# VHH binders against RNA 2',3'-cyclic phosphodiesterase: the designs that were tried, part 11

Target 1, 188 residues: RNA 2',3'-cyclic phosphodiesterase, of Aquifex aeolicus (o66967)
Amino acid sequence: MKVVRAFVGFFTSKSINEVAERIKKEVDLKIMGKWVEPQNVHMTLQFLGDITEAQAIEVIKNLQEISKKNIPFRIKYKGLGVFPDVKRPRVLWIGVSEGANKLTNLAKEVARLNAKKGIIPKNSKNFVPHVTICRIKSYDRKTLNELLRKYRTVEFGEDEVNKIALISSTLTSVGPIYTVVEEFYLGG
Below, E stands for the ipSAE of ESMFold2; O stands for the ipSAE of OpenDDE; V2 stands for 0.75 times the mean of E and O plus 0.25 times the DockQ between their complexes.

## First folded at step 4 (VHH)

Design e04 (from c09 with Q5V L11M Q39R L45P V47W D50T T59S V93L E109F R112W P114Q; framework vhh_7pa5_2; at its last look DockQ between E and O 0.03; V2 from the best seeds 0.00; counts 0 for: pae E 8.0 > 2, placed apart)
Fold by ESMFold2-Fast, scan of step 4:
Structure e04 (fold): chain B 188 residues (1-188), chain A 122 residues (1-122)
Amino acid sequence: as target 1 above (188 residues)
Amino acid sequence: QVQLVESGGGMVQPGGSLRLSCAASGFTFSDYEMSWVRRAPGKGPEWVSTISSSGGTTSYADSVKGRFTISRDNAKNTLYLQMNSLKPEDTALYYCARTPFYDSEGYYFDYWGQGTQVTVSS
């Protein structure tokens, strides 16, 4: 039995994909960690972990069903945040302003259908739509606080959410390699 | 204040069993996914298992799947890990962790307990 490490999500547009590189350059080694490469910038709707081929087939069926019941919608990327907080920053992320509720509803639908097949859902009350740009290893507190304040209300761009995918992740020493297993257009 | 207190660790021989408990307080336990994370001597933290807020769904690391069972009792604000068929490789400090966030690389934890030691040796 072979397993794949996987998540449900979509890749972001080229305009937002460059934000991580620009911010990395701006902070100039004062925030260090795993900065997300432009080709890897994405939105995660549900993390699945290690799943079997049988589970992957069920996820694919669920995503096809979801794609037929949902139509494309717009989202706007706005603001920077950290998880869990500025005293213990582990993940630096770009937030979503317009369309956040529609993303949350989409993530909830994915989790609901996958839960019927025994795949763990994220509680929708705790789902925060976000695009990870850095998994932080070390940081200068003043720089981080100034960065979050500077970008609190900055709009980084927008996307039309028009497809949803099952994506596999192969972890390497220099970062993940993501492969689209299957994707479906919303409204199709 | 958020508090997580683990118990139930100890020493067992290979093939033995242990049941870990985690008493949670200071937050609405039923609103959060919860996880068990372990740290073996000289190694970094390894995620073991996560359970949904309702307890309806669970996930496990491949290394423990089929041997460990995560469960919760929301009325008692308690998280459990039933550990069967224990191996020397399971020797670690086991942490209860609140799990409000994930991305494509995994689960992230905002509060951890102090841990309970599990030692599997002959």
Scores: ipSAE 0.511, ipTM 0.761, lowest interface PAE 1.7, mean pLDDT 89
Fold by ESMFold2, look of step 5:
Structure e04 (fold): chain B 188 residues (1-188), chain A 122 residues (1-122)
Amino acid sequence: as target 1 above (188 residues)
Amino acid sequence: QVQLVESGGGMVQPGGSLRLSCAASGFTFSDYEMSWVRRAPGKGPEWVSTISSSGGTTSYADSVKGRFTISRDNAKNTLYLQMNSLKPEDTALYYCARTPFYDSEGYYFDYWGQGTQVTVSS
């Protein structure tokens, strides 16, 4: 009957939530687009798209099982990048150095279990751990290239990945509202 | 509006080859990464391969590495999958899928074709 847009992931810590605002100020309108609000900064492990309530229940069961089999781990946020590439930048993001492989393994396990329940894997190709800070609409090429070079080795902070969640989104007149449908803390 | 039409499937013996095609229309094909995904009988969907918008970067599932080659012709708006050394486990319905870069929530398949059947049997 009813569908919601959802993803599997987690919200980032306070230390990197304001990076989008800082970079937005630094580029001073030379990179324009939809900059991510601090409360919306997150890591996506799998984008599900529109799912039914029945599908959401199956995802929740899978996340519970995954949480029992994994222990918390550290990640370090480092550098800026773009998707798909510097010739056609559409998404500006913060990268991950330490812990990137563990994030990738989590994303693969989430996709694998959900696929067994008929939930189409929608972020399965070459998962690149990242945190989106801007959906780029227009940019000055020199400014973008200098920004990427300046921040190539800069560490923005770290997180302990200790939970995974099913998160839904609802568009409102003031922007997206993200709702944690259910979250599970990783075991010990 | 977006349309993806696969072709080139069929029945082949183990060790044989097939070349799949996917004709794309209704969007600027050269702006998008494209993927092949397959669904075997009784199994869920399995990602097979992805190619960058320019064709310069490719990636493959471990199960097909060294046997399958993805390619594209941006002038003809066509995606290809060359499948060599086919095995019975490659039997599946093969879909081409568009992979947008504009959805910052991650990579995902937003449009699928109808699929083309590949059957590997003696």
Scores: ipSAE 0.014, ipTM 0.185, lowest interface PAE 8.0, mean pLDDT 83
Fold by OpenDDE, look of step 5:
Structure e04 (fold): chain B 188 residues (1-188), chain A 122 residues (1-122)
Amino acid sequence: as target 1 above (188 residues)
Amino acid sequence: QVQLVESGGGMVQPGGSLRLSCAASGFTFSDYEMSWVRRAPGKGPEWVSTISSSGGTTSYADSVKGRFTISRDNAKNTLYLQMNSLKPEDTALYYCARTPFYDSEGYYFDYWGQGTQVTVSS
């Protein structure tokens, strides 16, 4: 069966990309990993994994419905975090303060509608508003802890969430290749 | 308890083939992406290949594309790596690794097996 690896989300603004670059420069080689390329920085509302073409069509329909019922809103980026935890960090991300609830509601609505169509990702977890900036391979624990403390309350700017998209991801040795399958403007 | 047990390694001549297996237990195998990672002497771990939970999506390092094939049998909780056209530079300890976190941006490994040795030499 032909399937496509995909997620629902949106790409972030250039400003947050610059933040990621600054963080990378700051930690230097003390946190090694695959840093997200500027063009690939995004917010994931729902990772879908492998979906069929038929499922993709259903997701698109759901996104269209959601986009009509929602209007653009602003989010503020604040703080750094890791997944799954500080003891075994694998993902470094930028958090969201203001607008987090709206993102969460949006993510829940996406998940709800997809679930109604039988589209339920494997190993599903609760949505956490975040923007991944690095896939950690190795790290200096002290550096990471200091980093997280330093930026705990630091704001990194804001974005307007004005569209949502189904995005396919092709994983390669040099990083993922994202392709927007379909996007919808909120309120449009 | 999560367990991953690799097998199928051995010594082969250049151009030869091997099929690695990884027996998984202690978790719902079909819910996780799985990967092969290798470590050559004196080198850090190198990602080799990843397969989605359903098996419908696969990815490979450039160094093994066209030669290696990752597959899985969820009914048997087993991950496979078919290795063809082996080269001396493929010599390494090969690990099976579970991907605990689904993300659009890459692979995340939390559990590894003990590894199976692959040696390619004339």
Scores: ipSAE 0.031, ipTM 0.405, lowest interface PAE 2.8, mean pLDDT 90
ESMFold2 (binder alone), look of step 5: mean pLDDT 85; pTM 0.845

Design f03 (framework vhh_nb_b201)
Fold by ESMFold2-Fast, scan of step 4:
Structure f03 (fold): chain B 188 residues (1-188), chain A 119 residues (1-119)
Amino acid sequence: as target 1 above (188 residues)
Amino acid sequence: QVQLQESGGGLVQAGGSLRLSCAASGFTFSSYWMGWYRQAPGKEREFVATISRGGSTYYADSVKGRFTISRDNAKNTVYLQMNSLKPEDTAVYYCAAYSDTEGWIYDYWGQGTQVTVSS
């Protein structure tokens, strides 16, 4: 098997998978781009980019080790934000309130063990737990600012983080198809 | 303005070869992944091959060993060498360019070039 483009993460529960479609309808073409389909909603703990089969094997070993040392925990999805910032927004995302510290610690552990095997993040920026809902191509500034203000403290749902996976991305005309290469339950 | 222009398609007999080219302009070619996709009549568009910024190549199982993707950054061109062609390879072939930021694919597409393989 060859692994092409990959990340470490997990797919979210159905409680938030349709948020992107609801927000897309609400903004009524005032924010346009690639809106995430319900089946593709996920949390990325570490984006790996282009990796070889040998690198994938090392990541899998690291995830297995991590899964044995970490137990399941709850997170709450709350608020909307943008990357890199409101002046040039490229990514619209849902934030994490409760459980953000545990997600950050999990992501740091993944990155630390992968780095020991020479597998370094595509960029070295600090981890911010988030779920992407739109890759922005164009936007109305007033609409975006009002959207962010309106949803600043809104809770969208919750999830139990009970597994971690190596996930590959495959190109299609409709967007990426994500495939689980290997996954491990926390506490196992 | 961004443009991807495919060429090299045509009619060929089974067992034959074709080389497709995709000339890119309007963006920093060396910073993008390049790929080839195809769509046969009545079917969905499917992945054929891709090449990363660093030259790593990935192929669909149906074309492994027969097709070779390559790039020439000095000429802003990606190529698909197609050998041992089969009637099942008949399709419109599309060139694509994308960044690999956060797993999103498809920044740009070409118009396509027709490949027809006769028995």
Scores: ipSAE 0.015, ipTM 0.188, lowest interface PAE 7.6, mean pLDDT 83

Design f04 (from b11 with Q5V E44Q F47L T50A Y58R A60G S62F D72G K86S P87V; framework vhh_7ocj_1)
Fold by ESMFold2-Fast, scan of step 4:
Structure f04 (fold): chain B 188 residues (1-188), chain A 118 residues (1-118)
Amino acid sequence: as target 1 above (188 residues)
Amino acid sequence: QVQLVESGGGLVQAGGSLRLSCAASGFTFSSYWMGWYRQAPGKQRELVAAISRGGSTRYGDFVKGRFTISRGNAKNTVYLQMNSLSVEDTAVYYCAAYDTEGWIYDYWGQGTQVTVSS
């Protein structure tokens, strides 16, 4: 019946929300695609796809339990990378250096509890902490390689991971419209 | 390389039906979400319908009950069945494919014109 496209995650701070715009200007059309708008910059802990209202209720209960068990922690954003690889780059992203293991553990806990309720996304992948800044449609190979080399060890900013949310996505031609369904503060 | 080829557009009278097809190649079709968008003259492109890897569907409010999206993984094709067409449905219809995150369309077809006469 009624379904929503959803993911578990959080929105990033102003320290990195404008990185996509800055990199876009720097590469000056030599990397083209869907550059993430500042208000849409986020970290995904688990993409759920289409879920029912009943499944959303179970996810919300799981996030509430996770929030009680986990306390806030710091992460640092560092480096640029691509998925799946430099030979077939489709997604340009900002990596996580400090706190990556804590994010990975949090994401694993989300997936484990959701799986116990039979909420197992189709075609799920191993978790890699990242913030997407561009979905690439065309690129100049030399420019991409130079960009990745230049920013390999550059720090873009930091966040406190202090909440987790179930976020719904409405697909539009100009990009997604995200709505927080429910959020919980860690240690709450 | 990735290619989406649309067909089935044309001229139809109000109240009529059309079935659009989009043949996909160059990627693992069954792993992708598929969608249809449309753009009328002077308007922004808007979502008409989308279908997930598992067959879950979404529709724009303006087509509720009239249009049906479906996919044939064996033929690498996505379809849009359009019933009870009105002049307001006149637009170029675009096929789109997007990956597991399900919110950014990775590739667009060239579009197929649908014109509904009064």
Scores: ipSAE 0.000, ipTM 0.162, lowest interface PAE 11.9, mean pLDDT 84

Design g01 (framework vhh_5c3l_4)
Fold by ESMFold2-Fast, scan of step 4:
Structure g01 (fold): chain B 188 residues (1-188), chain A 123 residues (1-123)
Amino acid sequence: as target 1 above (188 residues)
Amino acid sequence: QVQLQESGGGLVQPGGSLRLSCAASGFTFSDYWMSWVRQAPGKGLEVVSDISTSGGSTTYADSVKGRFTISRDNAKNTLYLQMNSLKPEDTAVYYCARDYIDYTGPEWYFDYRGPGTQVTVSS
């Protein structure tokens, strides 16, 4: 069947899009992997995986409903962390301090409405608001630990969350190409 | 549909060698980083090795570095793991896994993994 790999989320502003490049240069090959290009920096509210065109239409309807019931809000980007943990780091991310609870509530509403339509992602996990900057393939433990300590309380910028989108990911040999399928402004 | 099927596991004595294979189908194999992941009894998943789309970049867990070699044949849609100088602590179920190429999937999961093949290192 015809499917698209998709997620619900939004692209971040210029304030943090350059952070991945700066940190990549700072660690100088001591942390290697897939570093997120500036144009691909985003917040994921729900990863959907492979969905059909019919499922995409239902997600779009749900996002339109959600956008009418939610108003824009501010978030602040602060701190670095890893998933799942420092002993087995696979993802390096920027955290959210102010506005984290609003993001979590928005993500829960997205998941709830999608579940109502039978759209339940494989291997669902608790939502943790974050912006991925590197999918880690190899790392120097001392460098990673020093990096996390250095940036634990550093503020990287802020955004107004004013829209939500269904975004498709087209995989290529040189990386993903993200395309906005449909987006909706909060309060509209 | 995506399918990954491992083979080549078995019982081997310490210091021995095994070669694992993974046959992939249902997707463009050459577009994905691939991984070998293992799970020892009572333990969590450990990423053993990763290989880039072309095979030009590889990574290894410290526990297997210098002993294991990952490779791929894109013409045959097959991933390999050559395991040399095997130790009792290498005993695990070994999984072939398709890595997420994008930055938005679950951070602690692979997109797809096979059913696994048992490797037992014991005298």
Scores: ipSAE 0.014, ipTM 0.304, lowest interface PAE 7.0, mean pLDDT 85

Design g02 (framework vhh_7pa5_2)
Fold by ESMFold2-Fast, scan of step 4:
Structure g02 (fold): chain B 188 residues (1-188), chain A 123 residues (1-123)
Amino acid sequence: as target 1 above (188 residues)
Amino acid sequence: QVQLVESGGGMVQPGGSLRLSCAASGFTFSSYYMSWVRRAPGKGPEWVSTISSSGDSTSYADSVKGRFTISRDNAKNTLYLQMNSLKPEDTALYYCAREWLDFGSPDYYMDVWGQGTQVTVSS
């Protein structure tokens, strides 16, 4: 069966897209890993994993329905965090302050409609709005703690969430390649 | 296609040991963080351990720290879990899992799971 590795989300603004590179330079090898390249910076609303062509068609129909029922809204990018926690940090990310609740409601709507069509990811957990900037391989604990404290209340920028997309992911040895399968404007 | 196939489970007495293996295929194994996750009867999934893509970095759930050791062989596309000093509470289906870069769950952000291998610790 033809399958596509996919997620629902959107690509972020230019100012945020360069944050990973700026912070990588600031920490000067004291946090090492796979730093997200500017073209790959994105917000994930729902990770789907491997889906069939038939499932992709259903997701596209659901996103079109959602786009008609939701209007554009503003979000502000603020703060740095880690997953799962500071004792075992694996993912460094930028958080969302203003608009986080609207983003969470949008993600829940996507998951609800996909679930009605039997499209339920194997690892369904609570949604946390975030933009990944580094997959951590090694780190200096003092540097990481100082970085998180320094940026806890720093605003990195803002976006208008005005479209949502089904995005395919092709993994390569140097990182993922993302392709927009279909996208829909909110309120249109 | 991406596949994870676990093996090495079985029945053992409390205090015993087992070594689990996970054979990976259909993706560049050396590029991914890998995890072990377990599901005990009547419970949800519990994260057990994670290992970095190179094998240089590992982490463990408090319940297994000091008893379990995660390792990998990138040349063989294989993940391992050495389980020592097993307790009845370790009885579960054990799953090998591949991490996805940007999944929003803080505890379990895995995009591919195997079928699982059963571990039963009883007298």
Scores: ipSAE 0.013, ipTM 0.249, lowest interface PAE 7.6, mean pLDDT 84

Design g03 (framework vhh_brivekimig_d4)
Fold by ESMFold2-Fast, scan of step 4:
Structure g03 (fold): chain B 188 residues (1-188), chain A 123 residues (1-123)
Amino acid sequence: as target 1 above (188 residues)
Amino acid sequence: EVQLVESGGGVVQPGGSLRLSCAASGFTFSDYAMSWVRQAPGKGPEWVSSISPSGGETLYADSVKGRFTISRDNSKNTLYLQMNSLRPEDTALYYCAKGYLDFEGTDYYFDSSSQGTLVTVSS
């Protein structure tokens, strides 16, 4: 049986694709990890994990339906945070201020339609709109706390959310390679 | 030069146990998260487990949660995987990796991998 590791989301615009590189330089090895390359910066609406080809086809049909029923909207990227929390930071991310509710509603619609087809991720979590910039391996606690405080209210850019995609992840020894399986423009 | 050397693999019956070890050198072991990754015959790599630099935090793939335990000894620069209640589907080449799992569980990141240790679960 052939499976693909996949998620539903979209790649961000050039307005924030270089943020990871700039912050990496600023922290100068005080936060080390896998910093997201500009071409890999994305917003995830739903993690799917390993899915079959048949499941991928159903997800594609659902995304096409969603794209016809939803119109483009604007979001603003603002603030830095960590997952799961500051006591055990694993992921450094950029948050969403304006448009967060619309993103959350879109993500819920994706999850609802996929669930109707029996496509329910094992690690389902509460949706928090975010863009990952670093997967943290080691960090200086003072530097991380100062970084989060400094950027708490900083706006990094904005996007028009005008498409959604099924994206596959091919795992390699040097990191993931993301491939767009299929994408649809909002507004039909 | 990062060096990772796995050991502890072998042939075991279903329901049996094995403990894998990974001896690390060439970097400050206690500064890095470490992971176990496996590759079954004819399949791509599958992330199994990760452990934080201090050992205080662990993550597991759903397929092994409750059966496998990851641990580390920073004084010996050694990573461990205790495997209990082994199943035929656990048959794979197991790799030690210097690096971190994506917390969301969709991807993993590691700086290097090693030659691996073979685990075969059969009677």
Scores: ipSAE 0.013, ipTM 0.175, lowest interface PAE 8.7, mean pLDDT 82

Design g04 (framework vhh_nb_b201)
Fold by ESMFold2-Fast, scan of step 4:
Structure g04 (fold): chain B 188 residues (1-188), chain A 120 residues (1-120)
Amino acid sequence: as target 1 above (188 residues)
Amino acid sequence: QVQLQESGGGLVQAGGSLRLSCAASGRTFSDYAMGWYRQAPGKEREFVATITSGGETYYADSVKGRFTISRDNAKNTVYLQMNSLKPEDTAVYYCAAEYLDWSGEDYDYWGQGTQVTVSS
């Protein structure tokens, strides 16, 4: 059976897409790993993992329903954080201040409708709105702590959330290739 | 999607060498970044080394120059060559396959670990 690795989300604006490269240069090899390229910067509302084509069709129907019930809204990108925590940091991310509650409600609605169709991802976690900038392989602890402190209250940019998409991911030796399977405008 | 099996651990004297192997099963082994992590009693699991699908390598400062990570995609195996071993290297060593999920979700597959003990 053919499966696709997929997530529900949207791509971020050009203003924030260069942040990963800027911070990578700032830390100068003191934090190493897979830094997200500008074209791949995105917000994930629900990671689905490997899904079948039949499951993809159901997700698309759910996203169409959700898009009719939700209107566009603004978000502000602010602060840096890590997953799972600072003791064993694996993912460096940009947070959301304004609009975080609306993103959380949108993500919960996506998860609820997908679950109703039996589409429940393995290892699902509580939703935290974030934009990944680095998957960390090695780090200098002092540099990481100073970075998180320095950027705790820094604003990186703004976006209007006006669409949601089912996006497929193909992993390659040079990084992921994302393809929009289907997208829907909010209020449509 | 990937099953990992470590081997090659054991007891060795300080200054000695060990080679760890991690055999992976799965159709997409070549698409994974492969890594080694270790955990000493009463301590957190720490990064040791990684090799990307493209062959780039990264090491923890504590092992750089002493350990070498490599992979053989034809054999679906990743290796960790450990030279100039120190008592401080004593730990359970874990193999990990990282599917490089850019969404911020951890999508790691882990082996069960192999014990390395370095005596002084």
Scores: ipSAE 0.015, ipTM 0.231, lowest interface PAE 7.2, mean pLDDT 84

Design g05 (framework vhh_5c3l_4)
Fold by ESMFold2-Fast, scan of step 4:
Structure g05 (fold): chain B 188 residues (1-188), chain A 121 residues (1-121)
Amino acid sequence: as target 1 above (188 residues)
Amino acid sequence: QVQLQESGGGLVQPGGSLRLSCAASGFTFSTYGMSWVRQAPGKGLEVVSDISTSGDSTTYADSVKGRFTISRDNAKNTLYLQMNSLKPEDTAVYYCAKYLDFSGPDYFDYRGPGTQVTVSS
């Protein structure tokens, strides 16, 4: 059977697409890893992993239904964080302040409808809205702690969340290549 | 530690053939979809081919359809790319890639260092 590696989400606007590159330069090799390229900056609402063509069709139907029931809303990007924690940092991310609750509700609606079709979330943790900027391979602890402190209350930009997409992902040695499978505008 | 190691690249004449191999270790190979990706000099990345966990489903870029064949041997933890009727435009570094394991807000991805394929007379 045909499978696609996929997630539900959207690409961010120019307001924050360059943040990863700027922070990479600031830390000057003291945080090493895969820094997210500007064209790949995105918000994930639900990881799906490998899904069949039949499952992809069901996800698309669900996203179309969701898009008709939700209207565009504003979000603000603020602060830096790490997953899982500062003792074992693996992912450096930008947080969401304003609009985080609306993003969480949208993500829950996506997961609920997909679950009704037997498409169960791969993510077993509570949804935390975030934009990944670096997958960390090595780091200087002092530099990371200073970075997180410096940017704790810094606003990086804002977006209007006006669409949701099923996005396929193909991994490469230099990073993922994302392709929009289907995209729906909120309110239409 | 997840590791992917490509081999089998080299210099070949137009119309020739090469078979690339990717040796995988550090994860349960049979549970992940795999891909081959290439980057030609001065160009961006191109996804060449993808293969499902069982090997029963494959996809190919239009540029290589009918000429390349992706396959896997789950017993040997090895991914293959059979390249036939090679053209100068196939010249690139070829990378083996493991699809991500989405198990939370973060994920691990692992890729090989690549193997150079040069098609020239």
Scores: ipSAE 0.014, ipTM 0.131, lowest interface PAE 8.3, mean pLDDT 82

